VH-VL binders against Rho GTPase-activating protein gacT (gacT). Designs and how they scored, part 42

Target 1, 189 residues: Rho GTPase-activating protein gacT (gacT), of Dictyostelium discoideum (Social amoeba) (q54nl0r163to351)
Amino acid sequence: VPLTQVPCRAGSNVPIIIEKLIDHIERTSLNSEGLFRIPGVDLTINQYIKLFDNGEDVDVSPIEPYTAAGLLKRFFRDLPVFVPQSINKRVVSLFIDEEGKKKPVDMEILSNLRVLVHQLPTVHFEVMQELTNLLGKLMSRSDQNKMTISNIAICLVPTLNCVPAIVTYSIQMHDFFYNEVFPQHHLYY
Short names: E, the ipSAE of ESMFold2; O, the ipSAE of OpenDDE; V2, 0.75 times the mean of E and O plus 0.25 times the DockQ between their complexes.

## First folded at step 18 (VH-VL; framework fv_masavibart)

Design sn2 (from sg4 with light chain S91N; at its last look DockQ between E and O 0.63; V2 from the best seeds 0.78)
Fold by ESMFold2, look of step 18:
Structure sn2 (fold): chain C 189 residues (1-189), chain A 121 residues (1-121), chain B 110 residues (1-110)
Amino acid sequence: as target 1 above (189 residues)
Amino acid sequence: QVQLVESGGGVVQPGRSLRLSCAASGFTFSSYSMYWVRQAPGKGLEWVAYISWDGSDKYYADSVKGRFTISRDNSKNTLYLQMNSLRTEDTAVYYCARVDEYEIGYYFDLWGQGTLVTVSS
Amino acid sequence: QSALTQPASVSGSPGQSITISCTGTSSDVGSYNYVSWYQQHPGKAPKLMIYDVSNRPSGVSNRFSGSKSGNTASLTISGLQSEDEADYYCNSYTDDYTYVFGGGTKLTVL
């Protein structure tokens, strides 16, 4: 189902399933070694997906860390589109020149990337903001959980089906991307 | 001049060892994860070994686990494959290939020319 | 050592269009838009032709295009030329945090 059709609470642009899972993971799971890399229980993940698909009021509190992380990954994996292809192509053009060589990254490239992230549809943008905020907290505890930016880029970012720079820089520079005001902040208004 | 150049291939008897090198130039080697990919004569491509850009993760195909070791020296812009206990079925052209999982995506945009390893009695 | 399924060979006449299929599973092609295609002429290294399902790198002819539906990715070559005669391999990211190649397709230009 399209992300814009997933149920949200009144006044929220973040789907209920995402709000519940992110809150649960943040409260219970950030010190778990290999979170998002170690698989959860597929049968349990499938059962919860069915409950959410049926519109049920799902209690996520019993879900153990690896299954909660796996459920969040499965949500994104099953999404038909998280980052529109048009945005992905424009992001590639920021990092690769006309000869096909990678440009050295600088603040001009990063500012342009920020503009493109803000061109995501409202629900997609707010979900990306919440997800990358969680992943920043996970990364900050990498001494305990072993989930460095390199591990996140290998085992989690691919499930989002987007150009990795969209996610990796959003994690590393979250304030720059999501909390600072800049001229093109309101492109979807 | 962005390139990868493999070396160290040759003819060796079964049970012996060989070390392959892959020299990178014209780009920031430490930004890229690396694969060794082999191709037996007249056959398709088969991945052999993987190492992440910072060296923190290494993976091997089942056919080479316990016999091959991938490593890298980012200060020398060089990727290595130590091949121990070689078998005749290891005979192939060995390629190195890069991927930038941090910024760009999940595909191999640059390959070396390959180095031939022949394992025969 | 799984492999994505490709036809062993495909052929076409100069000027025609051909399509090479690449079928995987929900654990690779079906779930990931990280499908790439490589052209390999005899004695040469593979060359990237398509990445991210449908994107062309700089220097690759617009005669090459890619697409995906379900668990099957496709490479289409229009306006066949003799230089297109080569082996073609697809590749996809997988749930094992690595990549898988297809078995390869030999394209013959008649």
Scores: ipSAE 0.745, ipTM 0.879, lowest interface PAE 0.7, mean pLDDT 90
Fold by OpenDDE, look of step 18:
Structure sn2 (fold): chain C 189 residues (1-189), chain A 121 residues (1-121), chain B 110 residues (1-110)
Amino acid sequence: as target 1 above (189 residues)
Amino acid sequence: QVQLVESGGGVVQPGRSLRLSCAASGFTFSSYSMYWVRQAPGKGLEWVAYISWDGSDKYYADSVKGRFTISRDNSKNTLYLQMNSLRTEDTAVYYCARVDEYEIGYYFDLWGQGTLVTVSS
Amino acid sequence: QSALTQPASVSGSPGQSITISCTGTSSDVGSYNYVSWYQQHPGKAPKLMIYDVSNRPSGVSNRFSGSKSGNTASLTISGLQSEDEADYYCNSYTDDYTYVFGGGTKLTVL
């Protein structure tokens, strides 16, 4: 099911399942070592997916950390498209020159990446914002949970089927990408 | 010129240790995850070890876990592989290769020419 | 992870088109579009020929193309030339958060 067809609460563009899982993980699981890397219980994940698919009001409170994370990953993996391929290609072109050589990353490139992220469909954009906010909180506890930016990236980027830069910079520069108005270049130079 | 150059290979007896180095030049070394990949004579490619771009994460193939240690010095643009308790089955050409997992994608876009490690009694 | 399955060898005449298959599982090739192909001449390092299933790096001949269906990725070489004789390896990202190589395919140009 496309992301835009997943039920949302009144006043929110983020699907209910994502809101519930993000909230649950944020409250209960951020200190869990290897969250999003250590697999959860597949049987439980499948059971919850079925409940959500049936449109049931699902209580996620009983779900243990790794299964909750696994359920969230499964949700994204099952999406037909989260980041459009056209955006992925344009993002790569920001970082690679015509000769195929990697460009030195500067604020101009990052500003352009920011623009591309904002070109995501509204629901996709808001979901990316919430997800990367959660991942930022997870990363901030990496001393305990061992989920560094590199570990988060290798676990989540493939799940989203996108260019790594979209996720890594959304996590590490979250305020710049989602909380600041255009343009704010002078704050970072 | 963008390149990776491996060194440190040679002939050693089983149980001995060897340290490989991979010197990077022509690019921002600290932006890339680095891998060691080996190839036994007449055989295919096998992943050996991984280290993230900032060195915070390391992972190993089961065949070398507990014996090999991957590390990097970004200030020297150098990747290392400390190989302890070497076995005859560790005999291979060892390649270092880069992956831009931080920004671009999941593929090995640059390889060294490899260094031969021979473990024999 | 187990190695991806490739044919041990393929052959073709100059000018012909050949295809090398790379069969994985739903835990690698079937689930991700992070399939890459590498060419290796004798005594040389592997060279990236295709990434993300079907993309060519700069400098790689347009005779090389990639595709994927289900759990099987394919490398096609059109207009076969003598210099194409080499070993070819596929690679894929896996559920284990690592990369797995195929067993390799020896291409002989007759």
Scores: ipSAE 0.908, ipTM 0.946, lowest interface PAE 0.4, mean pLDDT 95
ESMFold2 (binder alone), look of step 18: mean pLDDT 90; pTM 0.913

Design sn3 (from si7 with heavy chain I104L, light chain S91N; at its last fold request DockQ between E and O 0.78; V2 from the best seeds 0.86)
Fold by ESMFold2, fold request of step 19:
Structure sn3 (fold): chain C 189 residues (1-189), chain A 121 residues (1-121), chain B 110 residues (1-110)
Amino acid sequence: as target 1 above (189 residues)
Amino acid sequence: QVQLVESGGGVVQPGRSLRLSCAASGFTFSSYSMYWVRQAPGKGLEWVAYISWDGSDKYYADSVKGRFTISRDNSKNTLYLQMNSLRTEDTAVYYCARVDEYELGYYFDLWGQGTLVTVSS
Amino acid sequence: QSALTQPASVSGSPGQSITISCTGTSSDVGSYNYVSWYQQHPGKAPKLMIYDVSDRPSGVSNRFSGSKSGNTASLTISGLQSEDEADYYCNSYTDDYTYVFGGGTKLTVL
């Protein structure tokens, strides 16, 4: 189903399944070695997906770390669209010169990337903000969990089916992308 | 110019070792994850080994696990493949290829021209 | 190592269009939009022709186009030219965090 059709709590733009899973993972799982890399139990993931699809008030607290991470990844993998293709193409254009060579990143490119991130639809923008905030916390504990930015880019970011720069820079420069105010900020859209 | 150049191929007998090198030039090598991909004569492409851009993650095809070791030296812009206990089925042209999993995506936008490894008695 | 399924060969006359299929599973082509296509002339390294299912790198002719439906990706070459004669490989990101190639398709321009 489209992300805009996934149930949210009243007054929230973040789907209930995402809110519950991120909260659960943040409180219980950030030190788990290989989180998001080691697969969870597919049968259990499928059962929880059915419960959420039925509109049930699902208790995620008994879910073990790898299955909770796997369920979150499965949610994004099964979305028809998370990042519109028009935004993906414009992001690529920021990094490629007229000859097709990759440009060295600089703050002008990053500022333009930030503008494009803020053009996401509101639900997509807020989900990306929450996801990349969680992943920043995960990465900060990489000595314990072994999930560096490179592991995240290889194992998790592909489930979003988007250009990696949208996610990797949002993780590493989260405040610049989401908390600083600038003229094209999503608050003004 | 932007390029990858493999070297170190040759003819060896089964059970021996070879070390392949892939020299990168004209781009920021440390921004790219690297693959070794091989092609047996008259056959298709087969991935062999992977190393992330910072060297923190490595993957191997089942056919080479325990025998091959991928490594990189970002200060020398060089990728390596140590190939131990070589078998006749390892005979192939070996390519290095890059992927920018941090910024651009999950595809090989640059390949070397390959180096031939022949394992025969 | 599993391979994506491609026809062994296709052929077409100059000026015609041809399509090469690439069939995988829900663990690769079916779930990820990271399908790429590579052209390989005899004795040469592969060259990227299509990435992200349908996107062209700079310098690749717009005669090359890509698409995907379900577990099958397709490369279409319109206005065939003699220099298009080559082997073509598809590739996809997989649930195992690595990339799988197709078996390859020999394109003959008649």
Scores: ipSAE 0.832, ipTM 0.917, lowest interface PAE 0.6, mean pLDDT 92
Fold by OpenDDE, fold request of step 19:
Structure sn3 (fold): chain C 189 residues (1-189), chain A 121 residues (1-121), chain B 110 residues (1-110)
Amino acid sequence: as target 1 above (189 residues)
Amino acid sequence: QVQLVESGGGVVQPGRSLRLSCAASGFTFSSYSMYWVRQAPGKGLEWVAYISWDGSDKYYADSVKGRFTISRDNSKNTLYLQMNSLRTEDTAVYYCARVDEYELGYYFDLWGQGTLVTVSS
Amino acid sequence: QSALTQPASVSGSPGQSITISCTGTSSDVGSYNYVSWYQQHPGKAPKLMIYDVSDRPSGVSNRFSGSKSGNTASLTISGLQSEDEADYYCNSYTDDYTYVFGGGTKLTVL
């Protein structure tokens, strides 16, 4: 099911499953070592996915950390498209010159990356914002949970099927990408 | 010129140790995750070890866990592989390779020429 | 993880088109678009030929192309030339948060 067709609460563009899981993980799981890397219980994950797919009012409070994280990852993996390939390709082009050589990263490149991130569909953009915010919080506790930016990236970026830069910079420069004044949010068509 | 250059290979007896180095030049070394990949004579490529761009994460193939240690010095643009308790089955050409896991993707876009490690009695 | 499955060898005549398959599972090739292909001539280091299933690095001939269907990725070499004779390895990101190589395919140009 496309992300835009997943049920949302009134007044929110973020799917209920994402809101509930992010909130739950933030409150209960940020100190869990290897969160998003250590697998949860597949049977439980499958059960919850079915409940959400059926539009049921699901209580996520009893879900243990790794299963909650696994459920969140599964949700994204099952999406047909989270980051459009057109955006991925354009992002890559920011970092590579005409000769195919990697360019030194500067604020111009990052500013352009920000623009591209803001060209995500609204729901996708908001979900990315919330997800990377969560991951930033997770990263901030890496001394305990061992989830460094590199560990987070290698676990989550493939799940989202996107260019790493979209996620890594969204995490490490979250304010720049999502909280600073931006002229406008562009709709993806 | 963008390149990786391995060194430190040679002939050693089983049980001995060897330290490989990989010198990076022509690019921002600290921006890339680094990998050791080996190839036994006449065989395929085998992942050996991984280290993140900042050195915070390390992972190893089961075949070398507890015996090999990967490390890096970003100030020297150098990757290392400390190989202890070497076995005959460790005989291979050892390649260092880079992956831009922070920005671009999950593929090995640059390889060294490799250095041969021969473990024999 | 176990290696991705490749045919041990393939052959073709100059000018022909050949395809090398790389079969994985739903834990690697089937789930991710992070499949890459490497060419290796005897005594040389591997060279990246294809990444992200079908993207080609600068400087790589457009005779090389990649695709994926289900759990199988494919490398196609069109207009086969003598210099294409080499070993070819596929690689994929896996659920284990690492990369796995195929067993390799020896391409002979007849």
Scores: ipSAE 0.930, ipTM 0.956, lowest interface PAE 0.4, mean pLDDT 95
ESMFold2, look of step 18: ipSAE 0.821; ipTM 0.911
ESMFold2 (binder alone), look of step 18: mean pLDDT 90; pTM 0.893
OpenDDE, look of step 18: ipSAE 0.922; ipTM 0.952
ESMFold2, fold request of step 19: ipSAE 0.831, 0.826; ipTM 0.912, 0.909
ESMFold2 (binder alone), fold request of step 19: mean pLDDT 90, 90, 90; pTM 0.896, 0.904, 0.898
OpenDDE, fold request of step 19: ipSAE 0.928, 0.927; ipTM 0.956, 0.955

Design sn4 (from si7 with heavy chain I104L; at its last look DockQ between E and O 0.70; V2 from the best seeds 0.62)
Fold by ESMFold2, look of step 18:
Structure sn4 (fold): chain C 189 residues (1-189), chain A 121 residues (1-121), chain B 110 residues (1-110)
Amino acid sequence: as target 1 above (189 residues)
Amino acid sequence: QVQLVESGGGVVQPGRSLRLSCAASGFTFSSYSMYWVRQAPGKGLEWVAYISWDGSDKYYADSVKGRFTISRDNSKNTLYLQMNSLRTEDTAVYYCARVDEYELGYYFDLWGQGTLVTVSS
Amino acid sequence: QSALTQPASVSGSPGQSITISCTGTSSDVGSYNYVSWYQQHPGKAPKLMIYDVSDRPSGVSNRFSGSKSGNTASLTISGLQSEDEADYYCSSYTDDYTYVFGGGTKLTVL
């Protein structure tokens, strides 16, 4: 099902399943070694998927850390589209010149990337904001959980089927991407 | 000239050691994560070892864990694979390949020519 | 590591179009768009031809195209030329630092 059709609470653009899983992971799981890298229990993941697909009001509080992380990854993996292809192609063009060579990253490139992130559809933008906020908290505990930015980039970001820069810079520079006001920001004007 | 060049392959007996090197030139080596990927005769490609761009994270295929050690020296633009306790099943062409999983994606846009490792008695 | 299934060989005449298949599962090719294709001439390094299912790097001819349907990715070469004779490998990446590769396909230009 498209992301815009996943059930949300009234007044929210973030799907209920995402809200529940992110809240649960944040409260219980951020110190778990290898979170998002170590697999959860497939049987339990499949059971919860059936409950959510059935439209039930699901209690996620019993779910152990690795299974909760695995369920969140499965949600994104099963989406038809999270980041539109047109945005992915434009992001690549920021980092690669006309000859196909990678450019050194600077603030001009990052400011243009920010503009493209803000061109995501509203639900997609808010889900990305909430997810990357969680991942920033995960990374801040990397001395305990071992989930550095490089581990997140190889074990979690692929699930989103997007150009990694959209996510990695959103994690590392979250305030710049989501909390600063700038002239081209449609959502705040 | 953007390139990767492997060296250190050869014929060794089981139980012995061998060290592979991969020299990078023409690009900022420290911006890329690196893989060793091997191909046994008549078989497909398989990844062997991974090291992140700054060397902070290393991963190994189960078939080589505990025997092989990946490392890099970013000041010398060189990737290494220390191969200990070699077995006949390790016989393959070994490639180094780069990836930019931080910015661009999950594909190898540059490969070395490969170096042959033959493990036989 | 799992392997992706490719035909061992394909052939075509100059000017013809040919397609090489790469079949995985719903857990790799079916769910992830990180499918790549590599060309390798004998004794030479692999060269990236397609990434992200269908994207071409700069300098790769538009005669090369990629697509995916279900669990199967495809590389199509139109206007076949003698220099296209090579081995072709597909790969898929998932969410656990591993790459799943095909066994390779030898393309012969008749």
Scores: ipSAE 0.766, ipTM 0.885, lowest interface PAE 0.7, mean pLDDT 90
Fold by OpenDDE, look of step 18:
Structure sn4 (fold): chain C 189 residues (1-189), chain A 121 residues (1-121), chain B 110 residues (1-110)
Amino acid sequence: as target 1 above (189 residues)
Amino acid sequence: QVQLVESGGGVVQPGRSLRLSCAASGFTFSSYSMYWVRQAPGKGLEWVAYISWDGSDKYYADSVKGRFTISRDNSKNTLYLQMNSLRTEDTAVYYCARVDEYELGYYFDLWGQGTLVTVSS
Amino acid sequence: QSALTQPASVSGSPGQSITISCTGTSSDVGSYNYVSWYQQHPGKAPKLMIYDVSDRPSGVSNRFSGSKSGNTASLTISGLQSEDEADYYCSSYTDDYTYVFGGGTKLTVL
């Protein structure tokens, strides 16, 4: 089911399942070592997926940390498209010169990346914002949970099936990407 | 010139240790995750070890886990593979290869020419 | 992870088109668009020919193309030339947070 067809609460563009899981993980699981890396219980994940697919009001509070994280990953993996390939291709072009050589990353490149992230469909954009916000909180506790940006990236980027830069910089520069004034005078189109 | 150059290969007896190095040049080494990939004579490619761009994450193939250690020194643009308790089945050409898991994607776009490790009694 | 399944060998005449298959599982090729192909001549290091299923690095001939359907990726080489004779390996990202290679395919140009 496309992301835009997943049920949302009134006043929110983020699907209910994502909001519930993010909230649950944020409250109960941020200190869990290897969150999103250590697999959860597949049987439990499958059971919850069926409940959500049936449109049931699901209580996620009983779900243990790794299974909750696994369920969230499964949700994204099952999406037909989260980041359009057109966006992925354009992101790559920001980081590579005419000879195919990787450019040094500067604020101009990152500003253009921000523009591309904002070109995501509204629901996709807001979901990315909430997800990367959660991952930023997870990262901030890496001393305890061992989920550095590297560990997070290796687990989540493939799940989203997108260019890594979209996720890594959204996590590390979350305010810049989602909360700061959008500069429009020095952009590539 | 963008390149990777492996060194440290040679002939060793089973049970001995060997340390491989991979020198990177022409690019920002710290922006790339690194892999060791080996190829036994006449056989296919097999990944051996992984280290993330910042060194915070490491993975090993089951065949080498507990015996090999991957590390890197970003200040020296060098990747290492410490191989202990070597076995005859470890005989292979060992390649280092880079992956931009931070920004671009999951593929090996740059390989060294490899260094031969021969383990024989 | 088990190696991806490739045919041991394929052959073709100059000018022909050949295809090499790479079959994985829902835990690798079937789940991600992170399939890559590598060309290896005897005594040389592998060279990236295709990445992200169908993209070509700069400098790689447009005779090389890639595709994927289900759990099977394919490398197609059109206008076969003598220099194309080599071993070809597919690779994919996996659910185990690493990469898996195919067993390799020897391409002979007749």
Scores: ipSAE 0.411, ipTM 0.797, lowest interface PAE 1.2, mean pLDDT 91
ESMFold2 (binder alone), look of step 18: mean pLDDT 90; pTM 0.907

Design sn5 (from si7 with heavy chain Y107W, light chain S91N; at its last look DockQ between E and O 0.78; V2 from the best seeds 0.83)
Fold by ESMFold2, look of step 18:
Structure sn5 (fold): chain C 189 residues (1-189), chain A 121 residues (1-121), chain B 110 residues (1-110)
Amino acid sequence: as target 1 above (189 residues)
Amino acid sequence: QVQLVESGGGVVQPGRSLRLSCAASGFTFSSYSMYWVRQAPGKGLEWVAYISWDGSDKYYADSVKGRFTISRDNSKNTLYLQMNSLRTEDTAVYYCARVDEYEIGYWFDLWGQGTLVTVSS
Amino acid sequence: QSALTQPASVSGSPGQSITISCTGTSSDVGSYNYVSWYQQHPGKAPKLMIYDVSDRPSGVSNRFSGSKSGNTASLTISGLQSEDEADYYCNSYTDDYTYVFGGGTKLTVL
């Protein structure tokens, strides 16, 4: 199902499944070694997917860390589109010149990347904001959980089917992308 | 010029060790994750080992796990493959290849020319 | 090591179009848009021709195009030329956080 069709609470642009899983993971799981890398229990993931698909009010509190992370990854894996391919293609073009050479990153590239991130549809933008906020907290505990930015880029970002820079810079420069006033922000419903 | 150059291949007996090197030039080596990929004579491409751009993560194919060790020295722009307990099945051309998983994506945009490892008695 | 399924060989005449298939599963091609294609001439290193299913690096002719449907990716070469005669490998990201190559396809230009 398209992300824009996933149920949200009234007044929210973040799907209920995402809100519940992110909140649960943040409160219970950020110190778990290999979170998002170590697989959860497939049967349990499938059971919860069925419950959410049926529109049920799902209690996620019993879910162990790796299964909660796995369920979140499965949600993104099963989306038809999280980041539109047109945005992905334009992001790659920021980093690779017309000769095919990789450009060194600078603030002009990062400002243009921010413009492209703000062109995401509203639900997608807010989900990305919440996800990358969680991943920043995860990375800040990498001494315990072993989930460095490199692990996240390798094990989680591919599930989103997007250009890594969209996520990696959103994690490492979260305020720049999401908390500064930005007049080119696109609100898409 | 942006390039990768492998070295250290040769003919060795089964059970012996060999160390391959891959020298990077013309780009920021420490920004790239690296793979060793091999190709047995007349066969297809098979990934062997992976190391992340900062060296914090390493993966190995099941066929080499416990025998091969990938490493990198970012100050020398060099990737290594230590191959221990070599078997005749390890005979192949060994390539190094790069991936920019931090900024760009999940494909091998640059390959070395390869170095031949022959394991025979 | 698992491999994506490619035909062992395909052939075409100069000026024609050919398509090479690359079939995986829901654990690779079916779930990830990280499909790439590599051309390898005899004795040479592989060269990237297509990334992200359908995108071309600079310097790669627009005669090369890629697509995906379900668990199958495809490389299409139009306006076939003798220099296109080579081996072609597909590659995909997988649920195991690794990459998997196809078995390779030999393209013969008749």
Scores: ipSAE 0.771, ipTM 0.890, lowest interface PAE 0.9, mean pLDDT 90
Fold by OpenDDE, look of step 18:
Structure sn5 (fold): chain C 189 residues (1-189), chain A 121 residues (1-121), chain B 110 residues (1-110)
Amino acid sequence: as target 1 above (189 residues)
Amino acid sequence: QVQLVESGGGVVQPGRSLRLSCAASGFTFSSYSMYWVRQAPGKGLEWVAYISWDGSDKYYADSVKGRFTISRDNSKNTLYLQMNSLRTEDTAVYYCARVDEYEIGYWFDLWGQGTLVTVSS
Amino acid sequence: QSALTQPASVSGSPGQSITISCTGTSSDVGSYNYVSWYQQHPGKAPKLMIYDVSDRPSGVSNRFSGSKSGNTASLTISGLQSEDEADYYCNSYTDDYTYVFGGGTKLTVL
């Protein structure tokens, strides 16, 4: 099911399942070592997916950390498209020159990346914002949970089937990407 | 010129140790995850070890876990593979290869020419 | 994890088109678009020929193309030339948070 067809609460563009899982993980699981890397219980994940697919009001509070993380990953993996390929290709072009050589990353490139992230469909954009906010909180506790930015990236970016820069910079520069005003003079189209 | 150059290969007896190096030049070494990939004579490619761009994460193939140690010195643009308790089945050409997992994608876009490790009694 | 399945060998005449298949599972090729192909001449290092299923690096001939359907990725080489004779390996990201190679395919140009 496309992301835009997943039920949302009144006043929110983020699907209910994502809101519930993010909230649950944030409250209960941020200190869990290897969260999003260590697999959860597949049977439980499948059971909850069926409940959500049936439109049931699901209580996620009983779900243990790794299963909750696994359920969130499964949700994204099952999406037909989270980041459009057109955006993925444009993002790569920001970082690679005409000769295929990697460019030095500067604020101009990052500003343009920011623009592309904001070109995501509204629901996709807001979901990305909340997901990367969660992952930022997870990363901030990497001393305990061992979920460094590299570990988060290798576990989550493929799940989203997108260019790594979209996720890694959204995590590490979250305020810049989602909370700050666009500096128009730094943007190029 | 963008390149990776492996060194340290040679002939050793089983149970001995060997340390491989991979020198990077022409690019920002610290921006790339690095991998060791080996190829036994007449055989295919096999993933051996991984280290993240900042060195914070390391992982190994089951066949070398506990015996090999991957490391890097970003100030020297060098990747290392410490190989202990070598076995005859470790005989292979060892390649270092880079992946831009931070920004671009999940493929090996640059390889060294490899260094031959022969473990023989 | 087990290697991706490739044919041991393929052959073609100059000017012909050949296709090399790479069959994985829902844990690798079937789930991710991070499929890449590498060319390896005897005594040389592998060279990236295709990434992200169908994208081509700068400097790689447009005779090389990639595609994917289900759990199977394919490399097509059109207008076969003598210099194309080499071993070809597919690769994919996996659920194990690493990469898996195919067994390799020897391409002979007749």
Scores: ipSAE 0.915, ipTM 0.949, lowest interface PAE 0.4, mean pLDDT 95
ESMFold2 (binder alone), look of step 18: mean pLDDT 89; pTM 0.898

